# Ledger of designs, part 2: VHH binders against NADH-ubiquinone oxidoreductase 24 kDa subunit homolog C11E3.12, mitochondrial

Target 1, 162 residues: NADH-ubiquinone oxidoreductase 24 kDa subunit homolog C11E3.12, mitochondrial, of Schizosaccharomyces pombe (o13691)
Amino acid sequence: MKPIRFFKPENLQLAKAILARYPLRFQSAALVPLLDLAQRQHGTWIPPTAMYEIASLAGVSIDYVHSLILAYPNDFFWRPKKPRVRICNSWMCQQAAEEQGNSNWDSQCRSVATKYGFDVENTGCLGNCFQGPAMWINDKIYGVNTKEKLVDIMEALTQKKN

## First folded at step 9 (VHH; from k1 with E54S)

Design q4
Fold by OpenDDE, fold request of step 11:
Structure q4 (fold): chain B 162 residues (1-162), chain A 122 residues (1-122)
Amino acid sequence: as target 1 above (162 residues)
Amino acid sequence: EVQLVESGGGLVQPGGSLRLSCAASGFTFSDYAMGWFRQAPGQEREFVALITWSGGSTDYEDSAKGRFTISRDNAKNTVYLQMNSLKPEDTGVYFCAASWGLWYDSPSYDYWGQGTQVTVSS
């Protein structure tokens, strides 16, 4: 079966760059930012052609990609204008936060991110337990274990918009 | 016409080395990840090594780690497999394959070579 191309050439390069951020055995962790990229290209939602392209690139089944989309029902049906911080609510990430000395981590992050104009939510597992606690911010998944790091990320993102 | 042509196979003694080459044509080489697979007698084809589009990342089956090195030259449309410290269990037909994405299973690869025989025997 010939691969179906969805991404524009420039976005295909970005997609590959995204995949490069993660170990080859953990490419599933790159799916969320890839879906975000696809959504941005399309403008609103993620078409099946995008799902197939993402699955093909990342080496995962299309069913897995579809299941992932369904796991985030509020994220991929429309493109929000307000930047968002999505904090992984997996037990592994929560445990990681606690072990790293971050008690009440969700509240801390919410307080900080709100000050920077970000919408803050909890999200399901982002598949990035190896760098937990994980956060999904715009088109990238981050490992964030300090408030300072969160601030640095948000400041960097806001500066790019100016 | 898409073509993948392997070369460099042969007979070597245990502990010896071989360098396999795979020359690609008929498609945009840099758009595809490249892999090596092998098939021992009476066994299914198995994954050996994978290299990403730009060559930035590689991965190997456990038995190949530390002994085999996959590399590519996009300017020459060629992927290589350097095999050191060869063992009798490495004997088999080695196949070069191209994939749009990053896969470890053979059915997901788009294009295949005819294979080159590697025999490790004392």
Scores: ipSAE 0.845, ipTM 0.944, lowest interface PAE 0.4, mean pLDDT 89
Fold by ESMFold2, fold request of step 11:
Structure q4 (fold): chain B 162 residues (1-162), chain A 122 residues (1-122)
Amino acid sequence: as target 1 above (162 residues)
Amino acid sequence: EVQLVESGGGLVQPGGSLRLSCAASGFTFSDYAMGWFRQAPGQEREFVALITWSGGSTDYEDSAKGRFTISRDNAKNTVYLQMNSLKPEDTGVYFCAASWGLWYDSPSYDYWGQGTQVTVSS
C-alpha cells in the first residue's frame, strides 16, 4: 500500500523540518504547525488526504489529528470554505473612498462580491488604509479603487464573466 | 519493485559486536524514515531503533540505548545497525523496515526486509 501524499515537495520538506523541532516520541507537539501548513497549501481548509499524511508523518493516529481539528474550529476547517472578501471599514478607508467619489463604496463592493459568490465581511485594516480603499480577498490584500477593477479581480478569481 | 535486503547477521559470543546493513531499492530512500525490529522465536516483532529521513535524529528501545547505533547513508540507500556489547537477550531475527513517518509500532511500517538472524550464545 502506497503512502497517502498531499504535500507538494517543497511543503513536504517544510513539514519534515517542523517535525525536526520536536523530540522523537513527542511529535504530536508538531501537529498544530503541520495542520497550519496543510491548510495554507490547500487554501482555506484541510482535506482528508492532508489529515492522513500528517498522521503518517508524525506517527500519530488519524483520530488524534481529527480531534485537534475539531478542538480548534476557529483556526482549522475540515470543509471547503466559501471565498470571502473583507472590506476595510476604518475611518481612513471611508475618507479615502469619499475623496474618490465613492461615498457608498462598501455597498458597491458587497453587491459585486456577492454576485460572484463571495462571503462579505468588514474588517479593521490597521496600517493598510494608506493606499485608498483596502480589502482582503481571501488571504491577499488589494487596493481597489473602482468597481470595474473589482469585477476584473472577481472574474479572474472565479473564472466567471458577469 | 521495493526491496529491503538485510545482511551482517551471524553467531557471536556475549560481549561481541555485529554490524547489520540494509540495502534499499525501488523507492526514494531519503523520503522514508527507517527502523530496525527484532523478532525472537514465538514473539512479535519489537521495536529496536528508528532514524529520521535525514539521519538527524535517532531513538532506541531501552535495552539498546548506549549499545546500538542506527545510522543511514542516503547516497548509498543503506541503513545500518551497529550492535555492541551483545547479550543473549538480543538473539532474534532483525528486520529492516521503512515508513513514511516516525512510527514505533511494526504495523505502521510500509516496507519490510526478509530479516537476518543474530544469535548471541557461548
Scores: ipSAE 0.463, ipTM 0.802, lowest interface PAE 2.2, mean pLDDT 85
Fold by OpenDDE, look of step 9:
Structure q4 (fold): chain B 162 residues (1-162), chain A 122 residues (1-122)
Amino acid sequence: as target 1 above (162 residues)
Amino acid sequence: EVQLVESGGGLVQPGGSLRLSCAASGFTFSDYAMGWFRQAPGQEREFVALITWSGGSTDYEDSAKGRFTISRDNAKNTVYLQMNSLKPEDTGVYFCAASWGLWYDSPSYDYWGQGTQVTVSS
């Protein structure tokens, strides 16, 4: 018997597109964006059906997906109404911001993001330290080291009007 | 009824080529990633190649890289395995398999063919 699928057909396509951004042997890197997609479809938390679907698609264990959710306790149990910029709070990303001359980076980002209707929050390590400071925005993780880049991202997302 | 039917196997000399085909029916072909596995006598079934739903990405076991090419035609519900520069160690039963997701392990695949024998021998 076929298992119950979670993603709507259009979101399944988006999920597969997200997976396509990563090497086949590194699909685990796509899990955060996939979880975000699932959360947006559901509207609040990540249901077990979504966890299973994501695990199945990405070729990872359901336990791994569950553990990942638990690793980000402030991100996947509810979804705010406003889109949000999640800034990585790892020491590496913090250090990167400082080294790049961005003191009080969170405050700088908040001041910019609010103009575009985004909230700014901190999140755990996004695994993108090489592009630090890393930010998680909707279905993608970015390396953002300037306010201008952040504006470009938010503006692009606003225009897309998903 | 779900069916995967392999063809194209046979006896070939070292350095030769074969093209395997797998015709699928009974399910939405484009919704599944497709893979090839092989099993040599006395050995466990092993991963050979994987192709994503649209055919946009492929991957191979190390021994197959540069020699084998997996492809698919969703309009024909068929997945292929072009095998070049065949070696005796490539001998085995080759299986076509379908998976909802992107897996490298055999147990995670949903549907399987009956297999086709490939023998590489001088």
Scores: ipSAE 0.828, ipTM 0.937, lowest interface PAE 0.5, mean pLDDT 90
Fold by ESMFold2, fold request of step 11:
Structure q4 (fold): chain B 162 residues (1-162), chain A 122 residues (1-122)
Amino acid sequence: as target 1 above (162 residues)
Amino acid sequence: EVQLVESGGGLVQPGGSLRLSCAASGFTFSDYAMGWFRQAPGQEREFVALITWSGGSTDYEDSAKGRFTISRDNAKNTVYLQMNSLKPEDTGVYFCAASWGLWYDSPSYDYWGQGTQVTVSS
């Protein structure tokens, strides 16, 4: 039976190099950089498989690894965040939508984003309203002026068709 | 299919030396940390020495420090325990063991050899 392995080969070597910086009786000091490496490999959060491999490599309990993640909630995330859309509600973006004939643009955007599993929020716009109504999708800014363009973006980001 | 085979045990006088070897097969040896454990009659299997995956760091139980040296040769898939200044208290069956990580307790080790007897007696 093969135990769970998370790290890619290059990152496993980095993990072992990190552990080598610390005395063998104090390998728990390496956990913060190991958790950071695992989060970077996985994207934005640390899956259970990474937690178990880190605990095994460092010779510490899985409970200790869990407690450390919870102690740094602004740095380490233990589940994926639901993707989100932030729709600009500045006066300039509202005017741009109205001038394009989109009297229910907010409702259209919310309907589409929700179908693709995104949370929807409103936000201010600091400078990109000149390119049509603006929105932030996972912290990347888009100028989106049609429902069809929004669907295309959502399909590309999720690889889902609707 | 994993195999750990110890050799080099025997009978020695107090103050003598032995060199234990453990040949590994059936797994990627360099991915594993290696340890030696001793079991005396009537006692639990106890930690003796640990060596990291590359051999860059080692640690020992208190009575072994300065007398025993663990080493490894990843090209030969072999871990060694050089035992000098042997005492009657060192008597027992010595086991080679492999672990994915850096563990000191025997239940956390993944693979075990059959053991080799070391007897230190006048």
Scores: ipSAE 0.349, ipTM 0.757, lowest interface PAE 2.8, mean pLDDT 84
Fold by OpenDDE, fold request of step 11:
Structure q4 (fold): chain B 162 residues (1-162), chain A 122 residues (1-122)
Amino acid sequence: as target 1 above (162 residues)
Amino acid sequence: EVQLVESGGGLVQPGGSLRLSCAASGFTFSDYAMGWFRQAPGQEREFVALITWSGGSTDYEDSAKGRFTISRDNAKNTVYLQMNSLKPEDTGVYFCAASWGLWYDSPSYDYWGQGTQVTVSS
């Protein structure tokens, strides 16, 4: 008997594509986008079947997935209508920004994102410190080290929507 | 019935090469990540290599890096392990395994082959 699967075939492919964005030993960094995908499929919250599926796919414990959801309760219990940018507020990401010559990084990002009509908020560690500063934009975690890159991302997303 | 059948094992001298094959049947091969594990005498089964569903990414245990190459042919439902520069410490039974996800631990794999013996000895 096959275990219960959550993702529709098309979303399973997307999930795998998401996982492919990260090194195999850092698949935990893919969990946030995966959860987002699951949330989108479900429509609102993340069902347990999705949690299990995500854990299975990413090769992480279900407990880890649970902990992640609990760490970001406001992110996974509702689907916002407006696109969102979640800027990682971890010290590592902040340090990365500074080291990369980005002063007032949070403010800069907020300004750009707001200009493009995104809701902007800070979030905890996204697990992508290795490519920090990290931010969660819609269904993807980005490493954004320049304002220009953020602009490019915003432009691309805006164009895609149109 | 799900089957994984390993082949290609044998006796080789140190520095030699072997190419292991694992033929899969009874399940949708492309839906599973594939892994190779090995078990040396008196030791626990250990991770050797992992390849993602499409073959887009691979990973290896440290001792295998640079020497072993995992690959797969989804059209043939087969996963391979090219082993070069073999060492005596590589001796063991090599198992092919299938996993829905990307795991490094053996208990998380769904299907297993019977194993093929690899012996590296002078």
Scores: ipSAE 0.846, ipTM 0.946, lowest interface PAE 0.4, mean pLDDT 89
Fold by ESMFold2, fold request of step 11:
Structure q4 (fold): chain B 162 residues (1-162), chain A 122 residues (1-122)
Amino acid sequence: as target 1 above (162 residues)
Amino acid sequence: EVQLVESGGGLVQPGGSLRLSCAASGFTFSDYAMGWFRQAPGQEREFVALITWSGGSTDYEDSAKGRFTISRDNAKNTVYLQMNSLKPEDTGVYFCAASWGLWYDSPSYDYWGQGTQVTVSS
């Protein structure tokens, strides 16, 4: 059996240096700095592999590590940020979709976005951004009037090539 | 692949001393914390001593404090247990063990030796 490895070599050394600041049998005091290090390495959240390695290094239960993450919800995140599509449901965008012959445009957009793992919701549209239909994807606004264009954007954002 | 081989056990009189050695191979020794455990007849494997990856910190079970010293030589891939002022209660099979982290309980250790017998008897 091989231990779970999360930390890159440089960060593993730093993790051990953090643990060295605390007496043995009190290594749980090091968990907050270790969780911070793991989140910084991973980007925006702490994956299960990091939780297991931290628990192993510090000699504490995995349940304790998980409870600590939940106790600091403003600082530590245990799941990736989920991407989001906001489809304009203004009257002007609905009319533009109908004028272009796109029946059930909202439903078609939801189907495509869901296929790529995005959460979908409706929103109001800024009047001057695009002639409808419009949508917001990861806080960037797009004028999207064909299913093919939406697929192209989704593939580019998820990098589903090769 | 991984081997931990203990040596240095034997029969000794109360008040005597023994030095246990544990030679490690098949893994990066300096990446692992090391421990010694003891198993008396009819009992579970119990914690004796722990040493950190670099050797910078050590800890012991209560009855071993002041009598036993754990040490390691990362250049020789070896961990030691110097056992002084031995008592009949110290009798048992002594196991060397390696763990990724700083654990006190035997189920949490990753690699184990075969053990070496220590008998303290008059």
Scores: ipSAE 0.489, ipTM 0.795, lowest interface PAE 1.9, mean pLDDT 84

## First folded at step 13 (VHH; from q4 with D110N)

Design u1
Fold by OpenDDE, look of step 14:
Structure u1 (fold): chain B 162 residues (1-162), chain A 122 residues (1-122)
Amino acid sequence: as target 1 above (162 residues)
Amino acid sequence: EVQLVESGGGLVQPGGSLRLSCAASGFTFSDYAMGWFRQAPGQEREFVALITWSGGSTDYEDSAKGRFTISRDNAKNTVYLQMNSLKPEDTGVYFCAASWGLWYDSPSYNYWGQGTQVTVSS
């Protein structure tokens, strides 16, 4: 049966090169750099497909790969975390939303963001009033004055996880 | 359709030599490590030899070391097993197999040939 693939072709070659550094009967020693490679390809976490491919390539059980990830929880996160949208609740940003015709802006944003699997919260002033309303999404601050812009940002962030 | 077709088996006397070939088709040959397994009468299938994707590294069962050589030609989609100094205990059906990774156990291999008979007898 054809195996499931995770690595891009160029990364597959890198993975094989990594494995070549170790004896054939001691490929388990190569798991840490392989997991690092997978993490760099996907983002901050390692998906099950990556775990499976790494196990297959290295000739070890998927359970062993999983146990290794669990042994280093701060280095190799294997579960996706929910993305976050934090909406600035400063008077200035709220006023901006109203002036732009976005009544009940918080509710609108929550409705949209929830559909994309985002957690939504309010936050204090983000110091970005020039392009308000300001939003802190994951690790960056954005100026978001339309629902469409919010959707575009969320779509872009979701694609990075594929 | 994925195919592995072994050839080169036959009857030889003790001390003789055989060269087995395995022609692969229906998949990206260079993406797979290749192995040889054998099954003697009344015995379980056992690992004989393994070669990595590029052919850079090889490994063997203890009984095959020094006598057998596994090699591959990715341009021809073929893996080989040169068998020298053959013994009666080498008699069995030899199988070519393809694996996504580097495995020594038969259940972990993805594709298999039908096998070729090797008989060593005086």
Scores: ipSAE 0.589, ipTM 0.831, lowest interface PAE 0.8, mean pLDDT 89
Fold by ESMFold2, look of step 14:
Structure u1 (fold): chain B 162 residues (1-162), chain A 122 residues (1-122)
Amino acid sequence: as target 1 above (162 residues)
Amino acid sequence: EVQLVESGGGLVQPGGSLRLSCAASGFTFSDYAMGWFRQAPGQEREFVALITWSGGSTDYEDSAKGRFTISRDNAKNTVYLQMNSLKPEDTGVYFCAASWGLWYDSPSYNYWGQGTQVTVSS
């Protein structure tokens, strides 16, 4: 059977160089730098294919690799980060929402975002308060002044109809 | 088609030497670590030796240390096992195997040869 592959060629060579720094039978000591390399290649988290290839290269069980990821929860992530909405609660954004008749805007936004699976929290000024109520959705700032616009944004970001 | 073909087995008296060869084809040889395993009749396949992708490191089962030497020639796609000071307990079928990584257990190896018989007796 062909091995499961994840690493790009340049990173595969680096992974093997990392493993070469450790004595045979002690290759588990290389797992932390290998996991870091895999996460950096993938972006923000370590997919199962990376876990399988790391386990294969280092000669350790897949369960051991997974348990190590769980032991370093601030450094290694085994799933994409949960999407997040940060609703501006600055005075300027609250005034903008009130001027548009949206005195319960925070509650409306929470209801919609939660329905689409987003974590919701508040944040201070986003630098967009003069253009209406603002929120940070994942890594982008939006001016959102209607429930319908928020739903449209959430559907576009999640590919899910309301 | 991946192939690993062992050769060099035979009948040898105790204290003698054999050099096993394993010719590889159908895959990028230098990407794989290589190992030798042996199997006596009625027994499970046992680890004998391992060599890293470049040949920079080797390891052996305890009874083989000091007597056996694994080596590889990536230009010839060949791995070798030099077996010196052979004992009757070394008798068995010797298998060449290729692994993506640094494994000691036979189920974790990706590709296997057909084996070559080594018999050590008076």
Scores: ipSAE 0.546, ipTM 0.821, lowest interface PAE 1.5, mean pLDDT 86

## First folded at step 14 (VHH; from u1 with S108G)

Design v6
Fold by ESMFold2, look of step 15:
Parts: structure tokens; C-alpha cells; sequence
Structure v6 (fold): chain B 162 residues (1-162), chain A 122 residues (1-122)
């Protein structure tokens, strides 16, 4: 049978180079960098075809690959990441929201982001509170002080018109 | 059609040498790791030797270490097994196999040859 293929040609060569760094009887040590490479190629998660090719390349069972993904749940994902907004609740951001007249800014932001399908959480200082109120939207920090600006950002990220 | 064809087997006396060859066609040879397995009558195929895609690394079953050398020539699409200091216990059918990855067990291999007989006897 033909092998299951996932990696683009350049990434397949990188995967083989990673494996070459380890003794042949200890190829399991290469799995973490291989999983990272696969996730980066696919976007935000590791599909089953990548898991099978990694297992095949490294000479390990698919169960072992799966167990490793589960052992690093903050780093490796086996399904698409949910879009997420994390709203800064630092003192500076709370003051900035109050100065803009935004009572219950957290609730307003949650309402907007939820309509666009984002999970909403709170977070501590993001290092950008002077542009406050600050939010971490997916992997980028924004200073968002109006509901209109938040809607604009959400529409751009989701391509969903209000 | 993928094809792996072994050659170079035969009858040798204990202490003798043989060089097995395996010619590959129908796939991109340099993309695959290669292995040799042997099967004695009434036994399962067992791992003998493995060589990585580029030939940069090799490994052997314990009794073959120091006596056998696996090598490959990617320009000729051929993998070799140089067998020295042969013992009667080495007798069996030797199979060439290709794998996408680095496997010591036969289920990990994608393609197999039909085998070549090696007999070590006085």
C-alpha cells in the first residue's frame, strides 16, 4: 500500500532532517518537533493524516502519537482552535473603559464577540493597556475603545457582515 | 507497478560471504527507507537491517552487527546487504522491503520483494 501523505515536499524534508538528529532506536524523541511542524503546516491543529504520516516516518504506533498530543493540550490540537477573545481586566484597562463612558464594557464586548462565534474570557495585563481597553483576539492584541471598532475587527476576522 | 527484485543469494560454506542486491522500480527510491528481513522455514520474517532514506544511518539485529553491512545507491535505485562470516543460523529467504519511515517490524513496510535464498551449509 502507498503511504499516507500529509507534508508538503519542503516540510517532508524538514521532518526527515529532524528524525536524522536522533538515534534510530530513539526516534520517538523527534515527535514533538514533528507535531509542531505538522500543526504549523495545517494552520491551528493536527489532522489525522498528519498523525499517520508522523507515526509512519518515526516508526511508532498511531496510539503513541495520539497520546503525545493529549499530553501537550496547550500546545497541540486535534481539531480547529475556537476563535477567542480575551478581555483585559487590569486596573488600567478598567480605568480606560470608565473614562470612555463604557459602563459594563466587558458585557458589551462579550455580546458582540459571541454574535461572531468567539469564545470570550478575561485576562490580566497584556502589556498594551495604554491603548486600553485591551483585548487579545486570537493571537493579536488590540486596543478597542468603541463597540463599532470591535465590530469592524470581528467582521474583518470572520468575513461576516453585520 | 512497484517492484523490488532481490538477487545474489546462493549456497555458501560457514564463514563465507555473500552480497545481496535489491533493484527497485515504480516509486521514488530515495523517498523510502529500506530494510532486509529473513525467513527461515516455519518461522516468521524477522528484521535484519535498516537504512535511512539518504543512507546516513543504519541499524542491525544483534546477531548481524559486525558481520552484515546494509548500503544503498540512490542513483542506481538499489539497496545491498553485504553478509560476511556467515553461519548456518543465517540460512533463510532474504527479503528486501521499502518503508516510508524507520520501522523494525514488518507491518511498517509498504513494499516487499519476493526474496532470494541464502543457504549456509558445509
Amino acid sequence: as target 1 above (162 residues)
Amino acid sequence: EVQLVESGGGLVQPGGSLRLSCAASGFTFSDYAMGWFRQAPGQEREFVALITWSGGSTDYEDSAKGRFTISRDNAKNTVYLQMNSLKPEDTGVYFCAASWGLWYDSPGYNYWGQGTQVTVSS
Scores: ipSAE 0.688, ipTM 0.883, lowest interface PAE 1.1, mean pLDDT 87
Fold by OpenDDE, look of step 15:
Structure v6 (fold): chain B 162 residues (1-162), chain A 122 residues (1-122)
Amino acid sequence: as target 1 above (162 residues)
Amino acid sequence: EVQLVESGGGLVQPGGSLRLSCAASGFTFSDYAMGWFRQAPGQEREFVALITWSGGSTDYEDSAKGRFTISRDNAKNTVYLQMNSLKPEDTGVYFCAASWGLWYDSPGYNYWGQGTQVTVSS
């Protein structure tokens, strides 16, 4: 059977590029960025066709994709008005921020990101503890431990839009 | 009609080499990752190798690593499996398969060839 296509041709290329960032046997790591891409294409929530295509592309079960969506209840059920910097709320990432001298890290990030039109929110574990604190921005997961690095990321994103 | 046609199989002595080809038609070849599977007598079909859409990345089962090379030519709608240093345990029917994504198991593949027999024997 032919898979049901959801992604536009240009987004399919982006999806493949996202998958290429991860080892072939660890494509599940690409699911959050892929879901973000799907959400951006659809404009609101993640439709079943998107779940199926993402599962098919990444070589995982559709049930796994669905479970992942459910694990991020505040992220994939609706599209926010503003783009978001989503900071991992895992214990490890929170501890990393504190150990690195970043008290009130969310507030610090908000002070930076809002200047670029982004909101700052907390999200579930991003599975990037070694580079903590982890941040999810658009189709990428970042390790960010300084405001300066966040500024660099925001500047880069702004330049790409221009 | 979707078709995958394998060729290049045959009888070879241990230590020998074979190059399998799989010609695809009836679908957009570059939209599919390609894989090779094999089935030995009395055994289940098992994963051998896969190659991504553009051919940028490949992976193999442990027994194939260092001996087998999967490649593809999207202009010719063909995927290849170069098999070197063949062993008797490599004997089986080799299947070409196409997948929308990157799968290491059979159910993840959408299209299959009929297979080509590879026999390694002294």
Scores: ipSAE 0.718, ipTM 0.918, lowest interface PAE 0.6, mean pLDDT 91

